# VHH binders against FAS1 domain-containing protein YDR262W: the designs that were tried, part 12

Target 1, 246 residues: FAS1 domain-containing protein YDR262W, of Saccharomyces cerevisiae (q12331)
Amino acid sequence: KNVVNLITFKDSNGKLHKRLAPEEIPPRLHNSQVNSYPLGYKGMRDFSRPAVNLDDILGTQQRKQQEFLAELSPLSLESKLSLVNEVQIFASYVRNDVETYNKVSDPNEDLIIIAPTNRAVSQLTLKPWQFPNNIDKLESDGATEKELDTAIQENISKFVRSHIVVYNDDKNSYKKVSPGCTLLQSIDFTESKKSDSETGGDILLKKEGEVYYVASSRDEKFHAVESIENGSNGVILMVDFTLVGP
Short names: E, the ipSAE of ESMFold2; O, the ipSAE of OpenDDE; V2, 0.75 times the mean of E and O plus 0.25 times the DockQ between their complexes.

## First folded at step 7 (VHH)

Design d3 (from c63, 20 letters changed; framework vhh_surovatamig_d1; at its last look DockQ between E and O 0.14; V2 from the best seeds 0.00; counts 0 for: pae E 12.6 > 2, unsure alone 62.9 < 65, placed apart)
Fold by ESMFold2, look of step 7:
Structure d3 (fold): chain B 246 residues (1-246), chain A 121 residues (1-121)
Amino acid sequence: as target 1 above (246 residues)
Amino acid sequence: EVQLVESGGGLVQPGGSLRLSCAASGRIFSRYAMSWVRQAPGKGLEWVATISSSGGSTDYVDSVKGRFTISRDNAKKSLYLQMNSLRAEDTAVYYCAKDLYASDSYYFDYRGQGTLVTVSS
C-alpha cells in the first residue's frame, strides 16, 4: 500500500478539485489581503483584547504564563496552519471554507482550532467531503452538478467548523461540567442551534496534570493534545483524531 | 457508485510502449483523484501513479519516473497511463483506482477488473 496526500480547492468557476498535496500548499487569498477589496480586518489587532487562555476556560493555574506565550507569537493562525506540516490536510480544508478562512485570517477573531493531524484525517473511512451527505448516492440518484457542489461544500464546511471554537470571555458559551473539564461550542454547533434556549456544547476540553485532552461530547473519549501552537489570534491544539467522522 | 473499466494491456517487447485507459462512469469523476496501481504475479498491490482531480498535479513511484505519464480527460471521464521504455519488471495487472481512506495509511479499495501488461521477449 502506498500513501498519497490530497488537497481540495475551489477554482475560479466555483468547482471543487482534489490534487496531490505538495509540502508547500498555496494559501488562498481572501479580501483582507488584496488592495482591490474593501478594507475589513487587515488592520491592527486591538491591543486591549485578552489573549486566548486555556487555563482560564478550565479554571486552572498559570494563566499568566499561557497569556504570555500567546502574546509573544508574531504569526497568525492562518500562517501557523500553513506552516505546520502535520496538519496540512486539515489546513487545506480550512482554506476551502471561505467564511472560516476569513475568521482564521482576522486579527480580531480569536479562535481555538482543534486541528486533526494528517494521520487522523487519512484514517477516516470517508474523506471529509464525502460525509455526512452521501455524495456517491446523490450522484447515482441523478443529482445535478449544482446539487452535488452544494452537498460537497456542506460536508467540508461542517467538518471544518466542527473543529473550531470562537474564543470569547462570554461565560454563557462555556459550561464547566466538572473541575478542569469544560464544554465548548464549535462554530458548527453554534450555527446549528435551533433556538437561543439551546445550550450545551459539542467539544469537551480537559486538563489532567500538565496535559490537555479533547473529546467529542457524544462519546466522551478523550485524546491527548499532542502539541499546542500559539498564534497572534488564538491557539491550535493538535490531536490525532477527528471530532466528527463518517 | 462509480464503475471503472481498464483497457489497453497486452504483450510487448522490452523497450516498447503501451497506453492504458480507464473508462469511468458517474457524473462526478472530475472530483476524484485517480491512481494506477499494479499487481505483479505473486506479489501485493503496488501504487504506480496518482493524478489530482483537475490533472494539475501528478506523482509516481520511483521505479517508473521518467517512463510513465499519467493523464486524465474529465470531459470523457477517462484516465490514462502512457508507459514507455517498458521492462520485464513492469509485467503486472494494472488497475485504475479511486481514493479511499480505510486504514493507518491511504488504501485504494475501488478499482476495476484490471488489464494485463506482459513485457517479454
Scores: ipSAE 0.000, ipTM 0.298, lowest interface PAE 12.6, mean pLDDT 74
Fold by OpenDDE, look of step 7:
Structure d3 (fold): chain B 246 residues (1-246), chain A 121 residues (1-121)
Amino acid sequence: as target 1 above (246 residues)
Amino acid sequence: EVQLVESGGGLVQPGGSLRLSCAASGRIFSRYAMSWVRQAPGKGLEWVATISSSGGSTDYVDSVKGRFTISRDNAKKSLYLQMNSLRAEDTAVYYCAKDLYASDSYYFDYRGQGTLVTVSS
């Protein structure tokens, strides 16, 4: 399949350039390059608010709060996503879901973003805009452009929102299923709930030793988190799979 | 599934002109920004030009500015690349590329099989 992974970068002068998405983990930006990062935050976070802490969510050994705070980046998750080359396909979809984009840019939000790698997304039999609404079928059936647009946008939204958790320090919104394993709710899951009484979740997060794992609650196949990026308004967990598929 | 088929490649002398065409399948052609990319022998894939879904905006790699023109006909589901003042360094397989999703996102997912352009004396 002739997949082209072209992405657009903004240089220091604000000029857009197109190139192939890098497949390799970019070298950790030296501290000296921090100032060159596109700042996507729309304000300052109140640091009196507890930041998303995975160990807290999992009930595992807590890092000293002071050490955790020291690791917090002043950049929003939106900004951080733009810097992680391995997830730029996903990042592009996030940017095209306005509601989600605003959320990941809001310093007052607390989010867990499970970001699939470019490879993971590229390995899908269908592109994220092509499911769950069957776009090919709609086309064949003579759907209008408006109908197609709506279906495509819905697909993109569902894909993106299936990979993002809003963390509300309401422990009641998450269920510990076993020691070191927590059931989380994606934005898509929460939006699909018909009643407040529905308990459950669609994302499993666990920790074994020093490694975090993520799975869909549908199949419970755990995948190791490859990297973790901290933002001012949450955390990005990079994974080499998608939580949803065609 | 979107299919892209490039044509118009061939052998041309330096300073010559060539027009590439790309035929797209499906009914959603007008929803996507389209691009040309190229791969020279022994080199990686290089972005060449992009045109917005409506055709109102275009962008080019610096090395082809003033020489190449990207255009599209949404009614014909066709993308074009007019190449003038061709140079040896323009020798490459040229691919038509489709935007990743139904917007002008500047990310691209599908490409055709390509058409070879050889610029040689």
Scores: ipSAE 0.056, ipTM 0.520, lowest interface PAE 4.1, mean pLDDT 80
ESMFold2 (binder alone), look of step 7: mean pLDDT 78; pTM 0.796

Design d4 (from c63 with S53R; framework vhh_8k46_1; at its last look DockQ between E and O 0.37; V2 from the best seeds 0.00; counts 0 for: pae O 7.1 > 2)
Fold by ESMFold2, look of step 7:
Structure d4 (fold): chain B 246 residues (1-246), chain A 121 residues (1-121)
Amino acid sequence: as target 1 above (246 residues)
Amino acid sequence: AVQLQASGGGFVQPGGSLRLSCAASGRIFSRYAMGWFRQAPGKEREFVSAISRSGGSTYYADSVKGRFTISRDNSKNTVYLQMNSLRAEDTATYYCAKDLYASDSYYFDYWGQGTQVTVSS
């Protein structure tokens, strides 16, 4: 269906623009699968894998569960990002980075996505496609369309990958600093480090009382997680700031 | 920065057709979702149609669905709006717009000159 709702939004310069909101995806009703391949169960989630649990990552008491109706199946993180109106700019960037999109769509990944709100992204003095590569300067220096497209994609990929953690208990994807506070490594941090034994991280996750907080390890300025969306292959932590900026 | 120029407006009778064009400057046009908006005197700007970067997804306001068709040609830095079965209420200045975030976010920047469409007997 191509029907779209409009939402009016002002940019950082006070100028109006409008966006098209995605439709909600209805709950999936499963049919019997017909498989013509020898290993037809490839790509199905391994149900023995531990679910992402923020309290296990933090070393705190597990959160009390809300009542859950067994009739509603969980959606993937890809589907959840498409439905969460407040993060639609970030979601569009995830779709634009093929490697990241593949991870977000993969039922056998386990991800923590720290998703900046549309408001947080709009407050940046440069848009994520404009830094760290200076696109205006590249264009004025005579860069080709292909060179500009590559530089823009690198900017978008770095922005997206700075906000996503691949959770794995068997790898150094996190380091507990104290009860209730853990240092995490984004995909961007992991891809930039010089050795697998390098410790540290670029993201702090903290729980104080019943509220979760996130900060960049650079400034340690904590922001409350505004909401948590659970998906079949991880969690989305919605935040009112960006972990990287111009 | 990308600059946008809408053209192809004019006078047409009810039931008639027009095709609007939007020429874009710059070398990263294929990076932007594109849209059409319209504004009649004394009214706020209203969404008409949008198209993804690749052209694979299109969107329409209910008031124009089935009558208008959006398309794009990235090799010519153009987006088009084919308007059929025009009605008096389609009378407006039509503006093309580009995605603000160089993606399919559908957050549109309206910075461009419009083209007038007048539908009258």
Scores: ipSAE 0.573, ipTM 0.803, lowest interface PAE 1.3, mean pLDDT 78
Fold by OpenDDE, look of step 7:
Parts: sequence; C-alpha cells; structure tokens
Structure d4 (fold): chain B 246 residues (1-246), chain A 121 residues (1-121)
Amino acid sequence: as target 1 above (246 residues)
Amino acid sequence: AVQLQASGGGFVQPGGSLRLSCAASGRIFSRYAMGWFRQAPGKEREFVSAISRSGGSTYYADSVKGRFTISRDNSKNTVYLQMNSLRAEDTATYYCAKDLYASDSYYFDYWGQGTQVTVSS
C-alpha cells in the first residue's frame, strides 16, 4: 500500500479541497538560479526573447515592471500554476489534458492562461468534465466505459483549452477591436476553426487604467483580473469567473 | 451526477468500532478515487482517509492512522471506512467524497450526505 501525502487548501468560499502535494519547486524569482523543472522540460527559454507583454497586445503603455518580473521567473507556467493555490482546480484539469500540460510546460511556447479561481469553478452547476458532452445522459443511454472516457476527456480538453491562448506574433492570432481592447483566440477556438480565413475570437482582453479585464466574446461581461503571474513561457491571469459554462 | 450516500454512523463507546459505507450511483465508480472527511461542531471539515481507484494506494490523516482502514469494492460501487479504537475526538459528521475524474492529483470536490458518528461514554 502506497501512502501519499495530501495537502489541503481552502477556496474563497471556505470550501476545503485535497490534492497531492506539489513538487517542491522553490519559488525563486531569481534570474541567476536555474530551477529544477519537471520531467519533460525541453530546455531553458531564451530570456533575450521578451515574454508575453499584455500592454503590447493591447497597445497600451508598457509596464516595465511586468517585463522585469517575467525576466526574473525561470519557472514555466505549469510550475507557476502549481504554486497558485487559488486556481488549483483549474490546474488539476490542465494536468488531465496531456497535450495542454505539455504545452504549458514548454519553455518555447508563449501562452496567456486565463485561470479561473477555485470559487469560479466550484460555482458551476456542472463540473468541467460534465459538459458540453452530457455525461449523465450518455451513461443513462448505456454508453460504454470507453465512450464515457472519451466524452469526459473531450469535456476537460475543451474547458482547459478555452482558457488558454497561444500568443503568436502573428497578427492573425489577435485583433484589436477598440483602443485598449483586444480579441483573442483560445486554443479551443483555433481548433474549431473550419477555415483559415475565419476571423474572430472568443476572449476579450481589456485594460482600464492599471487594471486588466477579461470577458467572453459571447456576453462581453468583463471581469477584473485579480492577479497576474509571469512565467518563462507566458502569463497567468487569475479571474473569478469561467470563460465557458454548462 | 454521481450521488454519494454514506451510512453506518451511530453511537459508540470509546474503544468501540464502526464501519461506514458509502454507495455511489452510476457505472463509473472505478474511475474515481474515493475519500472520507469529517466535520465536528464548530470545527472545519478535515480529511480522514482516501483510496485510489484500484485500491492499491491508501491515505490517512495522522490522527486516524493505525485505527482506521479505508477499502473499496468496485463491483458494489462502495467505499468503506472501518473505524476501530474510536475516541471522543472522532465524534463528527462523516462525509464521503469523490475526486474529479480519474485524476492522479486526488482532488476531492464531490460530497455526499453525511453520517453522524458519536463517541461517548
């Protein structure tokens, strides 16, 4: 019998959750220190390459501080996600999508992760693995285990990938819709495109003053970004809502 | 959604034993790690025990190690908690929990109805 230690965290609603203890990665915001990376680390990022800059994306004034922080963090977004207690539910789902996990662990990627808080995820009427494929219905209809697993995995994948943007310096990856507001494409959105000529996006990013806001393009209800974490391969925007729901 | 129904609680004297059961609905019980939590009046809910999907791995809070044993029967969609050498401090409402989905992270976020355990002389 294997005994594994679980850690407890409390979400904003006071709800307790249990998970495996994260690998002890020292949160070193030190540019001179090479942190140990999880298995599968594909090397170190060239730090001469600027990290994702939100202000650049928005066409707003560059915050020198964000650039500085990005340069100081040798940790990948995967590592950073593991350190942010407020988004551990989302992080858990990311880990369950192998392709996405590998992507957020790749130092050569440039990603914007819109990470919903534990509270936001917990407030959903259905769990992220339960939609959009109706798992209860499939089960009641006599679906096989394999079919259920497939449907669940698709749900998880869609949920996670709806919250992550691959930032390409390609002008086609984002569109400025107004001053200080940019339309972005999630991974899920890009994968669902039927034509290369299809324009649009599913995520809105806005800055007002010093505060960043995120919204789904479906309802355009903006929510303030609560915190920003910089990684070696992108940025995490923590938000108290989910971009998709049941 | 998977429904969890805990049972087996009751009144017992110190040093006594109880066996809790949690029956899960649905056909995908074996896809989930299962666990037990407890909450005493005026206290926060705390982790008690967990068991992996296959039953090959078990986890215990320090306060119950050596006294409690978690097990599962996937053919019956049931997880058990054998509680021996019960103490007054074990008095609580016990809740059965399920992890998200076949996750090696062992993240519990589903809760069934609680069953009351009272240990008193």
Scores: ipSAE 0.014, ipTM 0.376, lowest interface PAE 7.1, mean pLDDT 79
ESMFold2 (binder alone), look of step 7: mean pLDDT 80; pTM 0.799

Design d5 (from c63 with L100Y; framework vhh_8k46_1; at its last look DockQ between E and O 0.15; V2 from the best seeds 0.00; counts 0 for: pae O 5.1 > 2, placed apart)
Fold by ESMFold2, look of step 7:
Structure d5 (fold): chain B 246 residues (1-246), chain A 121 residues (1-121)
Amino acid sequence: as target 1 above (246 residues)
Amino acid sequence: AVQLQASGGGFVQPGGSLRLSCAASGRIFSRYAMGWFRQAPGKEREFVSAISSSGGSTYYADSVKGRFTISRDNSKNTVYLQMNSLRAEDTATYYCAKDYYASDSYYFDYWGQGTQVTVSS
């Protein structure tokens, strides 16, 4: 990533921008692997823990124990995010939130990352650092540089944490709603809960046929997962929408 | 709204040196990656160099690596490009750009006129 190329895109305002472009990537099939990425680990994972399996979470397919061992991947989700050019903007925000970045890099975590594509982020009317705290208003109200920086960091952290689920072996972070449909709690949802007795979630995951779908629980508008990347500490579901917006 | 003003161009002999600067207006400059691009008449605009918001990571096009050095001073809202061992092929208008997403995404805007660098014997 030390050598970059310029491309042009159009934002939701109709303004044309030029940007450093990732290399072109062929279309991906769901649940596929790309072997051209660099390989690397950070620490050794406890191999007795099962890998994240979306069909187990959905209750749609019996998992073989042999598949658990065969699904171990050499790359962490941090490495996978860094290599998937279609989610480069989201990946940059993940790196901006040190607490989340540490989880994404941790071989002892199990995560589901719902990664919006660059196109999905570019469709937002405000950039992730500009909402929900109104940065323009804070600036016009005379906020200090430190106050602006804090508000921006809160915006970035909320955006990132709304797209990441911590999966637990004891299944505390999700609840099956029906066969093939599961309600998930993002990190942001769990950090904002008033008590452990609260139920619910902010993310819906379902499977219809061979295709996985994701929606916000607020609007229940399902979007197909465009590709799946398996890592040593979880999975990345690439989607062409964001779970939160201005 | 935010303006980027590139300066420091001029005429120089092959093998010579120039230092470009880019002054930015606005707040939170320290969150933006910055970049340099160039364009010669009849050619496409090309990437020259980029630097992360903290200055901890730098990137160079192959054609300038080892000859050009990017740096920044966040207290002065300024990014610099030190150009050494200049060649005729370095003749272009040089533009600076700011990261659109304020996250070291390296998605850059171009703003304003550039500064002309002419390398000729």
Scores: ipSAE 0.506, ipTM 0.798, lowest interface PAE 1.9, mean pLDDT 78
Fold by OpenDDE, look of step 7:
Structure d5 (fold): chain B 246 residues (1-246), chain A 121 residues (1-121)
Amino acid sequence: as target 1 above (246 residues)
Amino acid sequence: AVQLQASGGGFVQPGGSLRLSCAASGRIFSRYAMGWFRQAPGKEREFVSAISSSGGSTYYADSVKGRFTISRDNSKNTVYLQMNSLRAEDTATYYCAKDYYASDSYYFDYWGQGTQVTVSS
């Protein structure tokens, strides 16, 4: 390459920012993260295990088995996220959460990733690392660098984990609430549960015609899925909103 | 909010060297990838170099590869650009930038005034 490729985006205030093109960014951005990843995630998926099928989850028309197999990609969701330019801010946060990164890289996981677009993230009044822990307040209160870093990491983790569902029938990861509409539990929701008896979820998924829609259970404002990417270990639903905000 | 202060620019002959520094305010410098950009008169601002938050990854424009070296000292909240074998075409105002999202996203935001580098015989 003769020149470094940059992309430009405008934030909600109209300010222009420049970014390296995704193809010029390594999948793992720094050595500290690389060393924390367990070895062995390079295995092949057990194809005897059914892949995540959204229509099955929703109880809608079953795709022909042949069509389903054709959609299976040998690439993990981690790899797929790196290829989708429109969600690179979110992807960078996924990489910053080691536990989540390992999950999305594991070919034996079954995940639904609701990936917000760069635009959606940039429209937030606060950056994802700035909430729900108030970083400015912590800093003003004299928090140590370690405390700030911890709070930032928690914010990032919560943001990422609020957008990812581990699909598992045995773990009651989803509940049908109406025909064509299913309530899902994000990783963050699952981790916040105080008891096993708590039923519910924080993400709504529905299908109308050929279009999938996603909403937070808090406001039930449905947004159309703009695109779907299939990986070896799940599916990415790209949406032009965030499921959580400041 | 992190503020950036660039310094180290000046006048140098072709083949000479300069070292730019950018000091950042704030308490979370180590969370940000950092970068250098430059803008010559009548030209668009262009990417020069970037470094990850930990310093483990570095990037260079082809025009400066092998001549420029980016580094950082997180204990000093500072990013550096060592510029060797300077050429006339390196003449520009240099700007320091930081990652906008504190996640090595490499979305860069510019702060403060640039530092002028002039390479001339």
Scores: ipSAE 0.558, ipTM 0.812, lowest interface PAE 1.0, mean pLDDT 84
ESMFold2 (binder alone), look of step 7: mean pLDDT 80; pTM 0.803
ESMFold2, look of step 8: ipSAE 0.476; ipTM 0.791
ESMFold2 (binder alone), look of step 8: mean pLDDT 80; pTM 0.805
OpenDDE, look of step 8: ipSAE 0.019; ipTM 0.446

## First folded at step 8 (VHH; framework vhh_8k46_1)

Design f1 (from d5 with Y32F; at its last look DockQ between E and O 0.33; V2 from the best seeds 0.00; counts 0 for: pae O 4.1 > 2)
Fold by OpenDDE, look of step 8:
Parts: C-alpha cells; sequence; structure tokens
Structure f1 (fold): chain B 246 residues (1-246), chain A 121 residues (1-121)
C-alpha cells in the first residue's frame, strides 16, 4: 500500500492536528487518546436549504432517491471525501487548498464535486502539483523556494477548483445543451471569467438511463460516474478520469 | 523530475542495526513528506514509515514501531531510516518514497532502485 491516510482534527484549544485514519491504525494503537479526538466539523446545515439534486439540475424527474440519501447524511462533503478511499489523493489536495477546504466543509454550501479516483490522478504524466505551472522548469530557471511554493500551490488550487462546481440553484447559471445534459461551471472556470457577461462552462453532466456521465467541455468525452456520495452540502461524483490534465 | 537514491542496506545479524539514507534531487524536497516502504520476496510492498515535510510528524507501521526511527535533513535533501533491533522478518528490499503532495493522505511514489536489507544469523 502506497498511501497513508491521515485525518485532520481540531483539539479543544482549536489547534489543528493530524492522525492516522482509523483503518490505518493498528489495533495496538487504538488508545483512548487517539479515539477521543473528534473530527473537526463545521456547524450544522440549515435544513431549510434544499439538498443538491442532480436530476433537478439535469431536468430529469427522478427526485426521490437523492433527496432521501442527502437527508440521511449529516456529514459535509469534506467529511465524506475522507471516507471514500478511492479518491484520497484528490481529497488531500482539496484540504491543501484552504479556500476550497473551507467551502467543502461549509454545511451551508451547495457543491458538486467531481472526484477523480486515485488511479486517474496517478495515471497523469504530471502530478497535479506539477502543472500548469511547470515546476521543473521553474527549478531549472533558478526560481526561489517561495516562487516554487507559490507555483505549486497555484497548480493544486487550479486542479481542485476545476473539479468542483458551486451550485447556487440559479438555473440561469447553467446551460442545458441537450435533453439530459447540462453545462456546468467549475470554480476555476468562474474565477477565470473576465466579465459577468461571459457565458459557457467547462464541465458537462448528463444522465443516460440510470447512469450519470461527466465530461470536460474541451473534448466532450463522457465518463461514467462510478459512484455517488451525498453530503449535507452537496454530492460527490467519483470518476475514473481527471477533468484537467497536463 | 525528482529522483530518489536509497542506500545503507546490507547484511546484519538479528538484533543488529542499519541506517538507510535516501537522497532526493531537486529543490522542493522540504515541501513534501517522505516515506519508506519495503518488499520481501513473494510479498506485497508494505508501508514502513513516513515523515512530514517539516519533520514534525512521524508515522510507523506497527511491525517496526519502537525499533525504527525516521528522520530527515532538509538541508541535505535526505531522509533517513534508523533500524534497530532488526529481525529476520525485516529482510526486504527497502524503497524510499516521495509524497504525492497530499497533505492529509500521504500517497507515495517511488524513484530509483531499492536497497536490500538482509537480517540473518
Amino acid sequence: as target 1 above (246 residues)
Amino acid sequence: AVQLQASGGGFVQPGGSLRLSCAASGRIFSRFAMGWFRQAPGKEREFVSAISSSGGSTYYADSVKGRFTISRDNSKNTVYLQMNSLRAEDTATYYCAKDYYASDSYYFDYWGQGTQVTVSS
């Protein structure tokens, strides 16, 4: 196993700590001290807020099942991400981007997270921290450590934010491109807009039968969603590809 | 691309000690957590130890806890594994690994060749 899962938690003094995920802790390490540290959850969701519904977004009338699942999970998407082993690389990047982490942890946000599998991320020729800023080139050009760090952070931020959609229940913010297919805007796309008049999107979501599909608007190559996780503040769509690449 | 060069392996008797070293190329060494893995013949590669980028946090497999100590010198771009009280079951090829820049889940890649550790009487 090439991964060690860590959990971030806040102690009673508000200090952040890290510990091994429960599944990574050998039996002998399960002591009262480790087990006594709660996961750092932000406040509770305002339950008057409707849960994110993919079918509503797509205009497909199968309302009942997703709402039920969302109601059953009091956990934020941040918490849910930590429980999905198949997307831990992506989850870790999310937590490394403070702004995104805060957003994903906010129970009163509404988000669609397209979470690439560990495999998908690992198959990239460059790692998410290595593009689009060319870190190797920066090093060879004599960039300072600070410059390198900044570039790395920007790369991570762009990667993460390219895979997350803020759903604001404004249908005008999304474009239906065909029946059952909607064009969405990632956070990265939204931040890149020069003016409010710019239209478009970078993520395609569609449903065929009972299967959801996601694609980049760049190549429109749809990939099936392997699994869906519902959180208090949105949904996670696990996919075996990345929306962006080097 | 970052390259890793592990060294320090060898033959040792049970109860003996070895110190492994892994030198990394590049100037971003201090940004990433480092780890050690090992693989015995016919077995899967297993996690041995990890250390955070700053060195402030260390992690160990249960099988090596109390016997092995991971450390790093960021000024030398090097991570170390001090192995004490070695046992026959510690016999394996040891690999140095670099973090995938995952802050809350250390995902490691491997570069270079492993270093063989053989514990035998």
Scores: ipSAE 0.106, ipTM 0.564, lowest interface PAE 4.1, mean pLDDT 80
Fold by ESMFold2, look of step 8:
Structure f1 (fold): chain B 246 residues (1-246), chain A 121 residues (1-121)
Amino acid sequence: as target 1 above (246 residues)
Amino acid sequence: AVQLQASGGGFVQPGGSLRLSCAASGRIFSRFAMGWFRQAPGKEREFVSAISSSGGSTYYADSVKGRFTISRDNSKNTVYLQMNSLRAEDTATYYCAKDYYASDSYYFDYWGQGTQVTVSS
């Protein structure tokens, strides 16, 4: 009762990480409440829109189970992401990117979040704020504090947006590559592409048996999805690797 | 990377006060949450206090709440721990720590050298 909750994690090098539990961290009122939508507050979800279904996106012939479709998720992806202890480093980065945080909080978005575990992030040789912009070099070259802050924010935003897919019927954010394997476009990919080259993607999703797998399209090295969290506006796929790295 | 130097420890009588400082090197100090931890001989290192990158949010272990105050001055790359109403059980080596993810994740994975605080009559 009278002890602040701590979470402890050791990385692969044996270094100890300690943090406050998510429930001890009050919401960042300004960042958590920044709203980019015209109404200034998020409306209710259109209940006629179907929930995100990974098997539909994959085009698999998997037998539909009525119980799976009947389990509606009461919490948004924003709420789910904040509560999943294993992905709290990634969740902190999502909160740091206001545009993405607004999408994660929006009941009328449909998102697939490929959330790297704390283990996956901690094993990176550079932290997400340090690449692809070389922050150490910018600092040694005498960059202003504003220039450093902008470069760090670009790094964070690119990392976050490389792990999140917006699924909308009118955007064609996915393309079937082969039976049971679908190419997805992250937010970062969508923001970087030419409009005339709308058929590519940076994320591969496949299903073998009852297990889902994710890979970067660059290396096509598939990793099993460790768990799936369903939210009212999409799904979180927890993975033990990062889609982008130094 | 950023290096941390803690100072301001010493001997003090019960009920006394000390102010610890932790100076950080580098220009991006304002991006990192900071924390204080302590370790008594033969015991595990324990959380004392934390402060957000902006200084807008502060956190305290229940054992120090109301007696200790964390603050920061981003223009001086420094975090402080004002320790009042000190007790014998506050005797420990105090360490400052930095959140290395630059996101107010409060994952304290960078540690400075400690400064000794001894509270005795």
Scores: ipSAE 0.471, ipTM 0.767, lowest interface PAE 2.1, mean pLDDT 79
ESMFold2 (binder alone), look of step 8: mean pLDDT 80; pTM 0.805

